# Ledger of designs, part 1: VH-VL binders against TSET complex member tstD (tstD)

Every score and structure here is a prediction.

Target 1, 154 residues: TSET complex member tstD (tstD), of Dictyostelium discoideum (Social amoeba) (c0hlf1)
Amino acid sequence: MINSLLITNNNGNIVFSKYYSNINDEKQSEYEKLLYQFTKDEWVNSKNEKHLVTEFSGYITVFTNVGDLMLFLCGSEEMDELALSDVFFPIIESLKDICKKKGVTEQNFIEQIPKFILYLDEIIQRGHLDQVQLESIQNYSSLKHDQPIKKDNV
Unless a header shows other numbers, all headers, positions and changes below count from the first letter of the chain; Kabat numbers aren't used for antibody chains.
F, E and O are the ipSAE of ESMFold2-Fast, ESMFold2 and OpenDDE, as the mean of both directions, binder to target and target to binder. V2 is 0.75 times the mean of E and O plus 0.25 times the DockQ between their complexes.
[cut] marks letters that were taken out.
The coordinates of atoms that the task and the answers printed are left out; those that the model quotes come from them. Centres of patches stay.

## First folded at step 4 (VH-VL)

Design p01 (from o08 with heavy chain E106T; framework fv_oberotatug)
Fold by ESMFold2-Fast, scan of step 4:
Structure p01 (fold): chain C 154 residues (1-154), chain A 126 residues (1-126), chain B 107 residues (1-107)
Amino acid sequence: as target 1 above (154 residues)
Amino acid sequence: EVQLVESGGGLVKPGGSLRLSCAASGFTFSNAWMSWVRQAPGKGLEWVGRIKSKTDGGTTDYAAPVQGRFTISRDDSKNTLYLQMNSLKTEDTAVYYCTTRSYKITVSGTYRFDYWGQGTLVTVSS
Amino acid sequence: DVQMTQSPSSLSASVGDRVTITCRASQDISNYLSWYQQRPGKAPNLLIYAASSLQSGVPSRFSGSGSGTDFTLTISTLQPEDFATYYCQQSYSTPWTFGQGTKVEIK
């Protein structure tokens, strides 16, 4: 199962975090501290979008850079790199889609976080991979986003 | 913009119960993590507990002094946060603040109380 | 629990002075530290998070520094509206804990 998705800027500062496991704050902080130290030492530039695998405190973490952001996807010990990469791909494509107007920058991503959450909820359901096709993610996210507006307007 | 308004405070006897409400506006309440923080008269700040968004599991966490006595809940359809206080003690006397954690986190050290209500006073006295 | 201790407990300063407030954690909390300002009779407001990041809308005269166990809040040029109590808070582990507060009185 997927334990967490964290997104940092190029200084290692967290700009988004979501945890799927019922993990206490101390363990979250310990994990985030390890990622912060890692990003300061091993920054990967935007021209090299390789998926790298690192183990932190018994969890398997896959990371990559997208634009000005670094993405960390953490899975349980039972998951392998290939399983995590299958989850990571639709997340990266969704991030690129929601940021396409201004590019994948820290500022633009922060402005788009509400939309990103809608996309993410279609990709990962209770820690498990659900939707992987961008078109389906876009369609279902748009339906959910539009529901309150349409109800209020009509 | 973001506004939090607490209500429900008042005078209650030791062993009594009281429910506080916090009406939220200006942000997507259903995606926010909400907390209660209290401040005894002339004293410092003390975290009481929090509730995560439903999409993040809707789980609650409490400080030891209130564990088992206080319950935090939310009604996303009403944009309202609640604190049910049972078995109240004199040391629970404080101004209770409704606070939110922004998910627009730009730095490591992720938990911070971005917005605060004006507070509601709870006095536990015989 | 992580204990937070502030120094001094109170201070008096003149408008234009540089004011320094220190916060110490009982254990290494990395940069998981925020600073809050509370004016008399008002709710607290966030000034600084992650030890050194200035919250949007907060004047640039406020700055934070430190990591691990020792942290500092600096007000470079004290203004009359800076009369308030300042609190540090660790966000490393629950329960989240605050320092006892530092009261800043303008002479």
Scores: ipSAE 0.007, ipTM 0.604, lowest interface PAE 8.6, mean pLDDT 81

Design p04 (from o08 with heavy chain Y103W E106T; framework fv_oberotatug)
Fold by ESMFold2-Fast, scan of step 4:
Structure p04 (fold): chain C 154 residues (1-154), chain A 126 residues (1-126), chain B 107 residues (1-107)
Amino acid sequence: as target 1 above (154 residues)
Amino acid sequence: EVQLVESGGGLVKPGGSLRLSCAASGFTFSNAWMSWVRQAPGKGLEWVGRIKSKTDGGTTDYAAPVQGRFTISRDDSKNTLYLQMNSLKTEDTAVYYCTTRSWKITVSGTYRFDYWGQGTLVTVSS
Amino acid sequence: DVQMTQSPSSLSASVGDRVTITCRASQDISNYLSWYQQRPGKAPNLLIYAASSLQSGVPSRFSGSGSGTDFTLTISTLQPEDFATYYCQQSYSTPWTFGQGTKVEIK
C-alpha cells in the first residue's frame, strides 16, 4: 500500500503532501522532519542519483529529482523498491505533462496543484496503483474535471 | 485570490446555540484542512478545532474547552465550513476566525495558518 | 498540552529600534514554531514558520531563530506599521497552542 507522496523544493521545504493512511500529526511531522534533513544533506553533497531507498517506521521511501522538485514516495513494509518505482513513473510523467510549458519549477507546480491532484487520483486509489498510462490519466482526469454542472437560469 | 468570509455571529444567551459559516473562494476547498481560531476581546488567540479534507479522512479535532459542545463540519459542494456551537458559555465570547492551511504544504512538519478570514463576533451574555 | 509563554507581554519602542520578542515552549518542540502579526482590528498574518523561515511577501527586517524550547522573533529596524501584537504558535502536537501575545507599542 502506498502510504504517502511528498514533494519538496530545492531547499527541502514541502510544497505538496498526500497521505493515504490516517496517520496522526505527530508521526507525519516526524516523517517530514526526517525527509527535510535528508534533502538538505543530498543538496549539500551535490549527488546526481536516480533514487534512494530509506526506511521509517516500517515503511520504505524512494525519492527522485524532477526539475526543481524532489519527490518522495512511501510504501508499506510489504512493498519493495521495484513496486514503488511502478507507482513513481506515472507520477513523474504526470508532473512533466502538467508543467510542460514553463517546466517543472516550484512556482509552476504550485499553480498546477489542482490539476496534479486530479491526475494523482487516477494513479493511486485508496493507496493502490490504478492507472499507469499517461494518455489514460489525462483522459480520465479531464472527464472528472468536466463533469456536467447545472447552472441557474431565469 | 484566496478569500475566507465568516458569518453567523451575534448575541446569544448562555446555554444557547449558534452556527457560524465560512465561505471560501480562490482555492480548491475540498482539498484543504480547515480550522476555527477564536479571540476573546482584548485577549490572545485560541485554536478551537479543525477538520481534515475528506480525502485525508475527514476527521475532526477539538480543543478541550469546546469538546462535546462544538461541532465542525464542511460542505465541499458549497465551499463552506461550519461551526455549530451548543451550550454556549460567557467564556465563549470571542471573534471567531476561519483559517486554512493551503493543502498540506508544510516545512519540516510545520502546521501554519497561512490564510485567515476577517472574523465574526459571537457575544454570549444574559 | 504544550504551553507557550511569551516575554515580554508588552514593550514600548521607537521607529528604527531593534525589537526582540521571546517565546518559550513547555517541552521540546524542535523547530515546529510559527510567528504571527496582528494589527488592531485585523486578522492575524503569518510572518515566520519552521522557527526561521520567512513567509513570502514578509519584509526581511523580520527574522526568527531558536529551536527546542526557546525561540526569538527579531525586527531589525521597527517601522510604523510594525506596531502590533505578535503571537507564537507551536505546531508540534495537537492541540495547537499560541503564546499569550506581545504588544509592541509606541514609546
Scores: ipSAE 0.006, ipTM 0.507, lowest interface PAE 12.7, mean pLDDT 80

Design p05 (from o08 with heavy chain I105F E106T; framework fv_oberotatug)
Fold by ESMFold2-Fast, scan of step 4:
Structure p05 (fold): chain C 154 residues (1-154), chain A 126 residues (1-126), chain B 107 residues (1-107)
Amino acid sequence: as target 1 above (154 residues)
Amino acid sequence: EVQLVESGGGLVKPGGSLRLSCAASGFTFSNAWMSWVRQAPGKGLEWVGRIKSKTDGGTTDYAAPVQGRFTISRDDSKNTLYLQMNSLKTEDTAVYYCTTRSYKFTVSGTYRFDYWGQGTLVTVSS
Amino acid sequence: DVQMTQSPSSLSASVGDRVTITCRASQDISNYLSWYQQRPGKAPNLLIYAASSLQSGVPSRFSGSGSGTDFTLTISTLQPEDFATYYCQQSYSTPWTFGQGTKVEIK
């Protein structure tokens, strides 16, 4: 199903990645090289909200822009662009919630990654879409705040 | 504030064993990929090996010189990374650094070491 | 394995100087390169990742450039705390490999 989520800054440099499938290091490296070349060649459109599709080795990747970040979601050939786009909605809403004070910028996102991971774990489990309602994601992620990180206000 | 504190270094005879620990704080350790990097006295940096987070498969990888002799493990309940070193050789003498790529950075092809501990010295000598 | 070679192995400079360090990969690694600074007696510190991206908290006088096999680290106006050894690292394929280091010494 869902193979990976990669997030880049506006220069195409990866700031976050999570792989849900057992893809070996060589295939991960090849995939990331593909994304770098694609980002470099297509950067003229980087500021526009846009769903783009590329295929590599039996995987389909869609991307979208949120603030200063580009999100790349990769699924197996069984998923189509619409199914992958449905996964973006709860991820985007979570990013906006987590980054609410300063907006979705690279620096603010990096500072909020611990909370983002908690939200992401509620949205995607074992490569499958689970929770899509922001209130539920917020409630379930807060139950896991026993982690030794800086505690969020709220 | 991210902190990594290594311990367990010391003097050991060739053929001996030693276990290093790295206590982590200030980030969600259970989601982080952890590595050991060493530096022989007066020499450059050499990657030893890594362990992925449990959510990313929990697998380990090692550099060829240590494969079969060293084992990396983690205890997420204690926020601690370990390096078990067996069959030690004089060429294993080095400062051993605990380092994280933090859960905020890429896997595989863009691997970088964003936070480092102070290091612990291992001396293998007769 | 990808071999990383730095030049020069050492250089002498004064505060205020522009310093340039180069790194060469034995094969095309795209932009999969990081730069680290190691001050005497201290652990390494990440400066640059993905060839040109400045790590948060790192002063803007540091910059990286290059792609493929040839990379450069530039310090635009050397400060006293910049006298250190600098390492490049490829993140293109395992095992991760570092250059031999470039020591920046006071003139």
Scores: ipSAE 0.006, ipTM 0.514, lowest interface PAE 12.0, mean pLDDT 80

Design p06 (from o08 with heavy chain E106T Y111W; framework fv_oberotatug)
Fold by ESMFold2-Fast, scan of step 4:
Structure p06 (fold): chain C 154 residues (1-154), chain A 126 residues (1-126), chain B 107 residues (1-107)
Amino acid sequence: as target 1 above (154 residues)
Amino acid sequence: EVQLVESGGGLVKPGGSLRLSCAASGFTFSNAWMSWVRQAPGKGLEWVGRIKSKTDGGTTDYAAPVQGRFTISRDDSKNTLYLQMNSLKTEDTAVYYCTTRSYKITVSGTWRFDYWGQGTLVTVSS
Amino acid sequence: DVQMTQSPSSLSASVGDRVTITCRASQDISNYLSWYQQRPGKAPNLLIYAASSLQSGVPSRFSGSGSGTDFTLTISTLQPEDFATYYCQQSYSTPWTFGQGTKVEIK
């Protein structure tokens, strides 16, 4: 299962978080603190979108740099590292697509979070991988953005 | 462009040893996780094991039937993958394929691709 | 270990037929399933990854669907070159495991 997706700026401040597992706030905070502690010294090695892996507390996390942001995708320890890493590709491509006009920066990403959520919901459903092709993600996300007119017949 | 070429297969007696090699070209071998998959005559595919890139720790994982007998290693300076097979049994008779799992870095719109070599036959017989 | 079971073990079909092969995992593997084609005497070729994504260069007549434990591979219009054995493989958890294979014979 996929447990979470965290996106931080270069200082480790979380700008986006999505948890798919039912983890309480204390465990989320503990995970986030340990994640920063164990990965910050390796961030330089993630240049050019190189995927790195870290394991702790029964979780496996794949992380990489995209523009000015650090992305961390967490799965349960039974997941294969490449299986988890493969979920990164559509997430990274989606991030680049929504930020394409101004680049992948903290400010631009924050402005695009509503659109990113729509893309993310096409990629991961209840902790499971769904769509991996950017064109399909774009098409399904645009359909949800242009919500069908709701009939208030009752 | 990507090419994997296995070598080192042959006839060996039970209890013997054999080392297979896989020469890789057309991609950044040092970034790739590599696997061995085998296929006994007339049977299906069976994963043997894998080795991670050095940047990901260079660790290995094996299927239970070969654990403790087989060792996977790599030489990034030669773009070569190895499978050292010890204490060979008749049930290890198979065509051994060198394979790549998806590259960790995919930037051109294909999030993964798997490549297979032609295979090399290992026959364990008395 | 995750066990992968395919059905049928073999089938015979005519050119132009729609062929469906199924694959079941012993536990939830999400969409971490690939389909491979192996022609006699050849190495396997990746057809589909992530359950439904078509590998570059693979004809559009091939498609995959499913999630969790139940998966299908469909060949919409069988061609003579599709004579082969097809394997599903889970990459969710090590050891990686393959189904036993489905042999497709064209009559």
Scores: ipSAE 0.006, ipTM 0.565, lowest interface PAE 11.7, mean pLDDT 82

Design p08 (from o08 with heavy chain E106T, light chain N31R; framework fv_oberotatug)
Fold by ESMFold2-Fast, scan of step 4:
Structure p08 (fold): chain C 154 residues (1-154), chain A 126 residues (1-126), chain B 107 residues (1-107)
Amino acid sequence: as target 1 above (154 residues)
Amino acid sequence: EVQLVESGGGLVKPGGSLRLSCAASGFTFSNAWMSWVRQAPGKGLEWVGRIKSKTDGGTTDYAAPVQGRFTISRDDSKNTLYLQMNSLKTEDTAVYYCTTRSYKITVSGTYRFDYWGQGTLVTVSS
Amino acid sequence: DVQMTQSPSSLSASVGDRVTITCRASQDISRYLSWYQQRPGKAPNLLIYAASSLQSGVPSRFSGSGSGTDFTLTISTLQPEDFATYYCQQSYSTPWTFGQGTKVEIK
């Protein structure tokens, strides 16, 4: 299903990564290297947050530029472009929402990663799409942020 | 400038065959998913079928009315899309449009026909 | 197959009018819907995608809305060049299907 979400700065350095599949470090590294090679030319030509798509090694990746960041959403061969787009849109909107006060920059995003994780967990559950409406994501994320964190004593 | 130019249309008898071509320019054809859409005289639009890029598997899909009779193919070295039409019926009479979905630039959540050729008329009549 | 039904089949309007065309899907298609304009004797051209996103180069008087099964195309201030037939298209599942079209005639 959904395999990963990667966010890089404009130099291609990863500032956030989340993998939903059980792929090992070597496969993750190879995917990240291939992704950069396949997308670097599109990156310099990307404008107005257009959603670009690339496919390699049995994965399909949708990617776009938001502010100073690049977002890459990877799905398996089972997913099609439409299914990835359904997931990608609320992720982008969530990023813009959490960064709206200071803008979408690497530094501001890093400061907002804890909030972003809450939004992301509402959108994707174990590699499957869960929530697509920004208002619902905002509301549920706010509730989770204010909830006491329960943890096992063991 | 994206340009699609169809050719090969004409008059053909029921049961006959005809091959349409679409010459593409102004974009990276080898990355593009290509479709044929037809329009019977005075009627609406009807999707005929599509072919994915080779990098996306090169697979084809067809609408039920043409399945088994029509074949879509592509020649990336010539930037050309083809529609081979066999066992033609009078209800296949239509203007046939070559259309593309831009590859590498996907509008989230939609398969859309962002560029169209001028169309070529196919008339199936005795 | 997802069936698309447009309303009305035709309408007459004056330049400057606000024109609304509706499109209904036989099942929930989320926002996987595009709108096309076809002028007489010409190929169709894309106006709106993903239900509400304006295609590059299309005038801002065109807008789309809706999700699920009910969608609307609005032309806020009709111009002479807007005399055309408009089609909705679902992109939720193959086969891709179009509505029957709505013909807009300028009075």
Scores: ipSAE 0.006, ipTM 0.511, lowest interface PAE 12.6, mean pLDDT 81

Design p14 (from o08 with heavy chain I105W R112Y; framework fv_oberotatug)
Fold by ESMFold2-Fast, scan of step 4:
Structure p14 (fold): chain C 154 residues (1-154), chain A 126 residues (1-126), chain B 107 residues (1-107)
Amino acid sequence: as target 1 above (154 residues)
Amino acid sequence: EVQLVESGGGLVKPGGSLRLSCAASGFTFSNAWMSWVRQAPGKGLEWVGRIKSKTDGGTTDYAAPVQGRFTISRDDSKNTLYLQMNSLKTEDTAVYYCTTRSYKWEVSGTYYFDYWGQGTLVTVSS
Amino acid sequence: DVQMTQSPSSLSASVGDRVTITCRASQDISNYLSWYQQRPGKAPNLLIYAASSLQSGVPSRFSGSGSGTDFTLTISTLQPEDFATYYCQQSYSTPWTFGQGTKVEIK
């Protein structure tokens, strides 16, 4: 099961988070603190979208740098690195697609978060991988976003 | 420029109801966790409750004194936070602030209130 | 609930003084502590988060220290604009709780 997706800026501020697990603030904070402790010294090694992995407390997290952002995808005990990478790939491609005009910067990403959420909801359903093809993700998210509300005909 | 502007305060009788609004600008409201903090005249700060972003589940939490009487909600399309106050008591008399929650991972993974509105006064009196 | 107690409740000081305010948590909160300043008639503003990290734009005369249950806010050289009430706040567990405040008054 996919537990969470966290995206931070270069200053370590979380700019996007989604938890698929039902956890309270204390558990969320504990996980985030440990994740920072185990990854901070490796952030420089993730340049050019090199995928890195860390494991602690029964979690496995894959992480990488895309533009000005750090991305962290966390899975629980039943997921291995390969399974997480399969989910991570369409997420990274979606991020790059929504930011393609101005690049992957903190400001541009924040402005595009509503669109990113639509893409993300096509990739992950209830903590499980669904869509992996970028074109399909684009098409389905566009239909959901741009589907007009039809008024009842009298 | 980040701005939070509270409104809706006023005089209300015990047992009455009042709804506060907080208009947000200068940041992506839909991603923010929002809180209400109050301060009785001449007293200290008291956290009232918070609402998470929709991405984080949109769930609410409340301090015990207001649980069951107050409801926090948000309208991301209007960049507005609400506090619905029911069954008001004289002890609820306070200036009510809306505030944003931030989290800085690189230092400690701790949460803090980095932006505050000017506050709106609620007076519960007969 | 985690209870936060500040000491002193008030103090009198002169411009140029070193001021120290203490905050005690009823249980171990690690470094999940923030300090706020509130000037009369104004909303609070954040000074320090994570017990010792200075918020951007806050003067370097402010510093925080401590971990666990005991925390200190220090103002190394008090300025006229520093006469205010100071609050500590724990973010370790909900409900989030503040200390009762420490009023720094003109001597």
Scores: ipSAE 0.008, ipTM 0.517, lowest interface PAE 10.8, mean pLDDT 82

Design q01 (from o03 with heavy chain S104Y; framework fv_oberotatug)
Fold by ESMFold2-Fast, scan of step 4:
Structure q01 (fold): chain C 154 residues (1-154), chain A 123 residues (1-123), chain B 107 residues (1-107)
Amino acid sequence: as target 1 above (154 residues)
Amino acid sequence: EVQLVESGGGLVKPGGSLRLSCAASGFTFSNAWMSWVRQAPGKGLEWVGRIRSKTDGGTTDYAAPVQGRFTISRDDSKNTLYLQMNSLKTEDTAVYYCTTGRYYSSWYLFDYWGQGTLVTVSS
Amino acid sequence: DVQMTQSPSSLSASVGDRVTITCRASQSISNYLSWYQQRPGKAPNLLIYAASSLQSGVPSRFSGSGSGTDFTLTISTLQPEDFATYYCQQSYSTPRTFGQGTKVEIK
């Protein structure tokens, strides 16, 4: 099972986080601090979207650079690093698709977070990989985005 | 004292069903990831499947030979782990062990084992 | 699935001998490897976890080493109670998989 997806800027400040495991705030904070500590010196090696792996405290985390953002995908000890990398591909493609007009920057990503959540919900379901085809992700997320009657105040 | 006690084994015909139980004591069962491991007579250990704690999602995973036929579940109020075995085959004949990992460790290892219960699938 | 292969499948040894058992994973499993001992007619018991960490209560004559794909279990001075079958097991990915076992029998 996938435990979390974290996206940070180049200073290690979290701009997006989603936890699929029931981890309390204290453990989330501990994981985030250790993650930064164990990976910060390797961030330069993730250029050109190269996937790197780190392992600590029974967590395996694959991470990479996309534009101005760092992405970290965490699995439990049972998760294979190759399986985590497979999940990374549709996430990265979705991020690029969502940000394609203005580029993958911190500001543009923050503006696109609502749309990114719709894409992410098609890729990862209850901590498990679901959709890997970008076209399917786009189509299903668009159906949800374009139905305003489903919103509370409509 | 950590104890795991398996029960429910016996003789069953091919195509039949059987439910195994594992009664746990001496640790916080609700925090533990639990597994079933089997051993055919004179053969090595084979992992059957596992169930996570509810806090970690309560999800189950199975080895390919039992996928779709076996179901692992837990009842934290009774400190009991279950293995529901359906569509049994002669190759499912084995001693079935209940195992647990360290309940507060990310290493979740098979560090406590029951003594096993024998399941024989034969006509 | 990650395949675990042990070498040798069996060995004969005398009390006092140094015994070495190896385990190879079909892909890198970092240090997510455990060693188990099973005496005849008994349930397995954990000896070593995280490739090299000795389980509480296990005699210091047992040691583990290795990372990635190649791992070793060593018994420095074999005792009578050590005649048993030994298994390695990976916990890096699902399904968890065991080696086929190494039987240590009396010479």
Scores: ipSAE 0.000, ipTM 0.473, lowest interface PAE 15.4, mean pLDDT 81

Design q02 (from o03 with heavy chain S106K; framework fv_oberotatug)
Fold by ESMFold2-Fast, scan of step 4:
Structure q02 (fold): chain C 154 residues (1-154), chain A 123 residues (1-123), chain B 107 residues (1-107)
Amino acid sequence: as target 1 above (154 residues)
Amino acid sequence: EVQLVESGGGLVKPGGSLRLSCAASGFTFSNAWMSWVRQAPGKGLEWVGRIRSKTDGGTTDYAAPVQGRFTISRDDSKNTLYLQMNSLKTEDTAVYYCTTGRYSSKWYLFDYWGQGTLVTVSS
Amino acid sequence: DVQMTQSPSSLSASVGDRVTITCRASQSISNYLSWYQQRPGKAPNLLIYAASSLQSGVPSRFSGSGSGTDFTLTISTLQPEDFATYYCQQSYSTPRTFGQGTKVEIK
């Protein structure tokens, strides 16, 4: 399953985090600090390569660059890089869609986080990839905006 | 056209070693993730392992039955994939296929397969 | 590991028949499923990827459907060259795993 999605700015500061497993705050902080240390020097390289792969602490993490944001997707050891990499594409398309007028910048993304959460909930359901078509994501996200949803429904 | 040609198969005794090669042509080998898949006589397909492109880390993954005994490697300058098989067991007897999977945002496939090379482990 | 189970293990059919083969995953694999055909003495050939997408050059009589855990391969009008063994394969997680195969043999 997908364990987490972290988004940082170009200085390595986390601007968004979503964990799909119940990891305590101490372990989340440890992971975030160690991930930064291991990936910091490769961020420039990831801009030219859409998907780079690293393994950390028994989990596999893939990362990519979109605009001035860096995306880190972590999966359990049972997932592989190809399955994880495929999750980036609906996420990237969603980021471009919600940020289309001002571009994918830290400030614009922060302003759009509520809408991004609705899109993300259509893409990933309880750690599993669900919707990959942008039009379907847009449509279902609009429905959820009007009515509260139960996140335990899969 | 894409071609994959396996070689190196043969008869080997239990506990022995054998190295398989897969010569690739017709695509950019250095960008491809490569896998080995085997098939015991009269049985189904079984994934052995894979190696990623150097750009994606060049790391390897193996199925549990071969972990610690088999090693996958590649030589991008020769467009060749290798499978080093050590501590061979009779249950390793199979036709070994080299296969490439293109990757994209939408799928990962075993698009192309070689003809296979037979490895027989027998006393 | 994700276990893939096919049904049936074998079937007998005649040219012109509609053939359906099913594949079940032990856990959800979304649409990360491919179908392969292996003719006797030959290497496997990719037929369908992403559960329902037809590989270039594959005849339109082949179709796939399903998502999550349950998948189906259909051959609408069986031809002589379709007598072969068919395998499903998941690419959702490592290790990659195949179903045990379904042999389609002549009646």
Scores: ipSAE 0.000, ipTM 0.507, lowest interface PAE 15.7, mean pLDDT 80

